# VHH binders against DNA primase DnaG (dnaG): the designs that were tried, part 1

No score or structure here was measured in a lab: all are predicted.

Target 1, 371 residues: DNA primase DnaG (dnaG), of Nanoarchaeum equitans (q74mb1)
Amino acid sequence: MAKFAPVQYKYIIKAEFEIDGIVDREDIIGAIFGQTEGLLGMELDLRELQKQGKLGRIEVEYKRVGNKTIGTITIPTSLKAVETSLIAAAIETVDRVGPAKARFRVKEIVDVRSSKREYIRNRAKELFVQLLSKTAPDIEELRRELEEAYYSKQLIEYGEEKLPAGPLVEKSDEIILVEGRADVVNLVKHGILNVLGMNGINIPKSVVELSKRKKVTLFIDGDRGGELVLRNLLAAGADIDYVAVAPPGREVEELTNKEILKALKSKIPLEQYIKNLRISINNDENKEKYKELLSKVFDTKKAIVFDEQFNIIDEKPLEEIDKLPSAYGIAIDKILDNETYAKIKGKYQLILALDSNVNAQERVITLKDIQ
Below, numbering starts at 1 at the first letter of every chain, in headers, positions and changes, except where a header shows other numbers; antibody chains aren't numbered by Kabat.
F, E and O are the ipSAE of ESMFold2-Fast, ESMFold2 and OpenDDE, as the mean of both directions, binder to target and target to binder. V2 is 0.75 times the mean of E and O plus 0.25 times the DockQ between their complexes.
Where letters were taken out, [cut] stands.
The coordinates of atoms that the task and the answers printed are left out; those that the model quotes come from them. Centres of patches stay.

## First folded at step 3 (VHH; from b4 with G50D T59E; framework vhh_8fcz_2)

Design k2
Fold by ESMFold2-Fast, scan of step 3:
Structure k2 (fold): chain B 371 residues (1-371), chain A 123 residues (1-123)
Amino acid sequence: as target 1 above (371 residues)
Amino acid sequence: QVQLVESGGGLVQPGGSLRLSCAASGFTFSNYDMNWVRQPPGKGLEWVSDISYSGGDTEYADSVEGRFTIIRDNDKKMVYLQMTSLKTEDTAVYYCATDRGYSYGEPLYFDYEGQGTQVTVSS
């Protein structure tokens, strides 16, 4: 009877509640334990099941609307489907929280194990064939293949673009957005089921739409590639709330459980991340070159294009900016606005401007970033 | 009524030590992971450390790793932050907070943030 022994949960009960009063998390949890006591017999007493580790911690998310408390509860169980369904039904009988009238309704029971049975069926067939072959595989590669196949079976396809996602993406009020499928697999492997991947360079419409109605944390690698992903998301009109960053030199797809949780706990608001990024530009080895180019273009009403060595290739009045050739970078004597950006989008890797009113896909450095 | 009460802050010289305390009441303390978070002057909240409900697992922000130690006493309903080798950048109001809890599919959030205790590191 190990009280805190780790167990693999099989099902997650999700229920909605509406309470006609101002109550706290402990009041709600207490009512669930108290009012269900004795309804299913001693073997299915919720408090005892939690002590045994067969019932996980009851998660409560709520908001107060006038004199009401409304929200959701989430209960993981390692019990069989029948027992889990009985517990779910018992929770629906809770009609009070303290002095307040309450209603609970189960909206879903998520089977986190359904993929395991399908995997076992398919994998048993493969192992039988391998046994008959009498050829030894590469053990490390085989282990990685088995892990990938198993956890990929827990993924769903989200939206018209069939994006890789965890099974709770639509149901969760909060989404962890990552760059690719391997990142999704790693997060799902570590129990993060509200993760959505973007399948690379183009920002899917489903991601932009979802970001407007969900709280979004963008989880990026600890390198400059993640910065580009953020810029592309903002340029596409995505509503990003937080940024979480993997440790330097580490990729999301390879992080351990502790590294994932640390990164998520260390997430920062989007505005703070952008400010920190601007501070990092001030330590860039090319900062003096950026200053020099902006100084050369300042008060000239011109744009200048330059190569990777910061040598000026061509210059034209701002009225003729669309006639300048593609190059490594461009410096403009104006605030980067949507009209100007439309004329230069995709032609340069680096844009230097006096200020910016647009969420550009390219690296943009302004006068205020370097002063 | 649920409450968290931080204490133990004060003025300390660089390289010094302080021990912060957080007293919990009004909830089942042993069911919640506990966190320390801090707010430096003019900045947002920064996560510092956490400890699991059993005390078996701890984690630290890179800025404090090796210098701070988080411990808990479930019988006394207390969580502590032992701070050593303090730096001027450790100056902040320190808060005790509970996790909403890690469950499958949900990111971690802090619940029941306390009043805070001021730590000032200055010569």
Scores: ipSAE 0.013, ipTM 0.533, lowest interface PAE 7.9, mean pLDDT 80

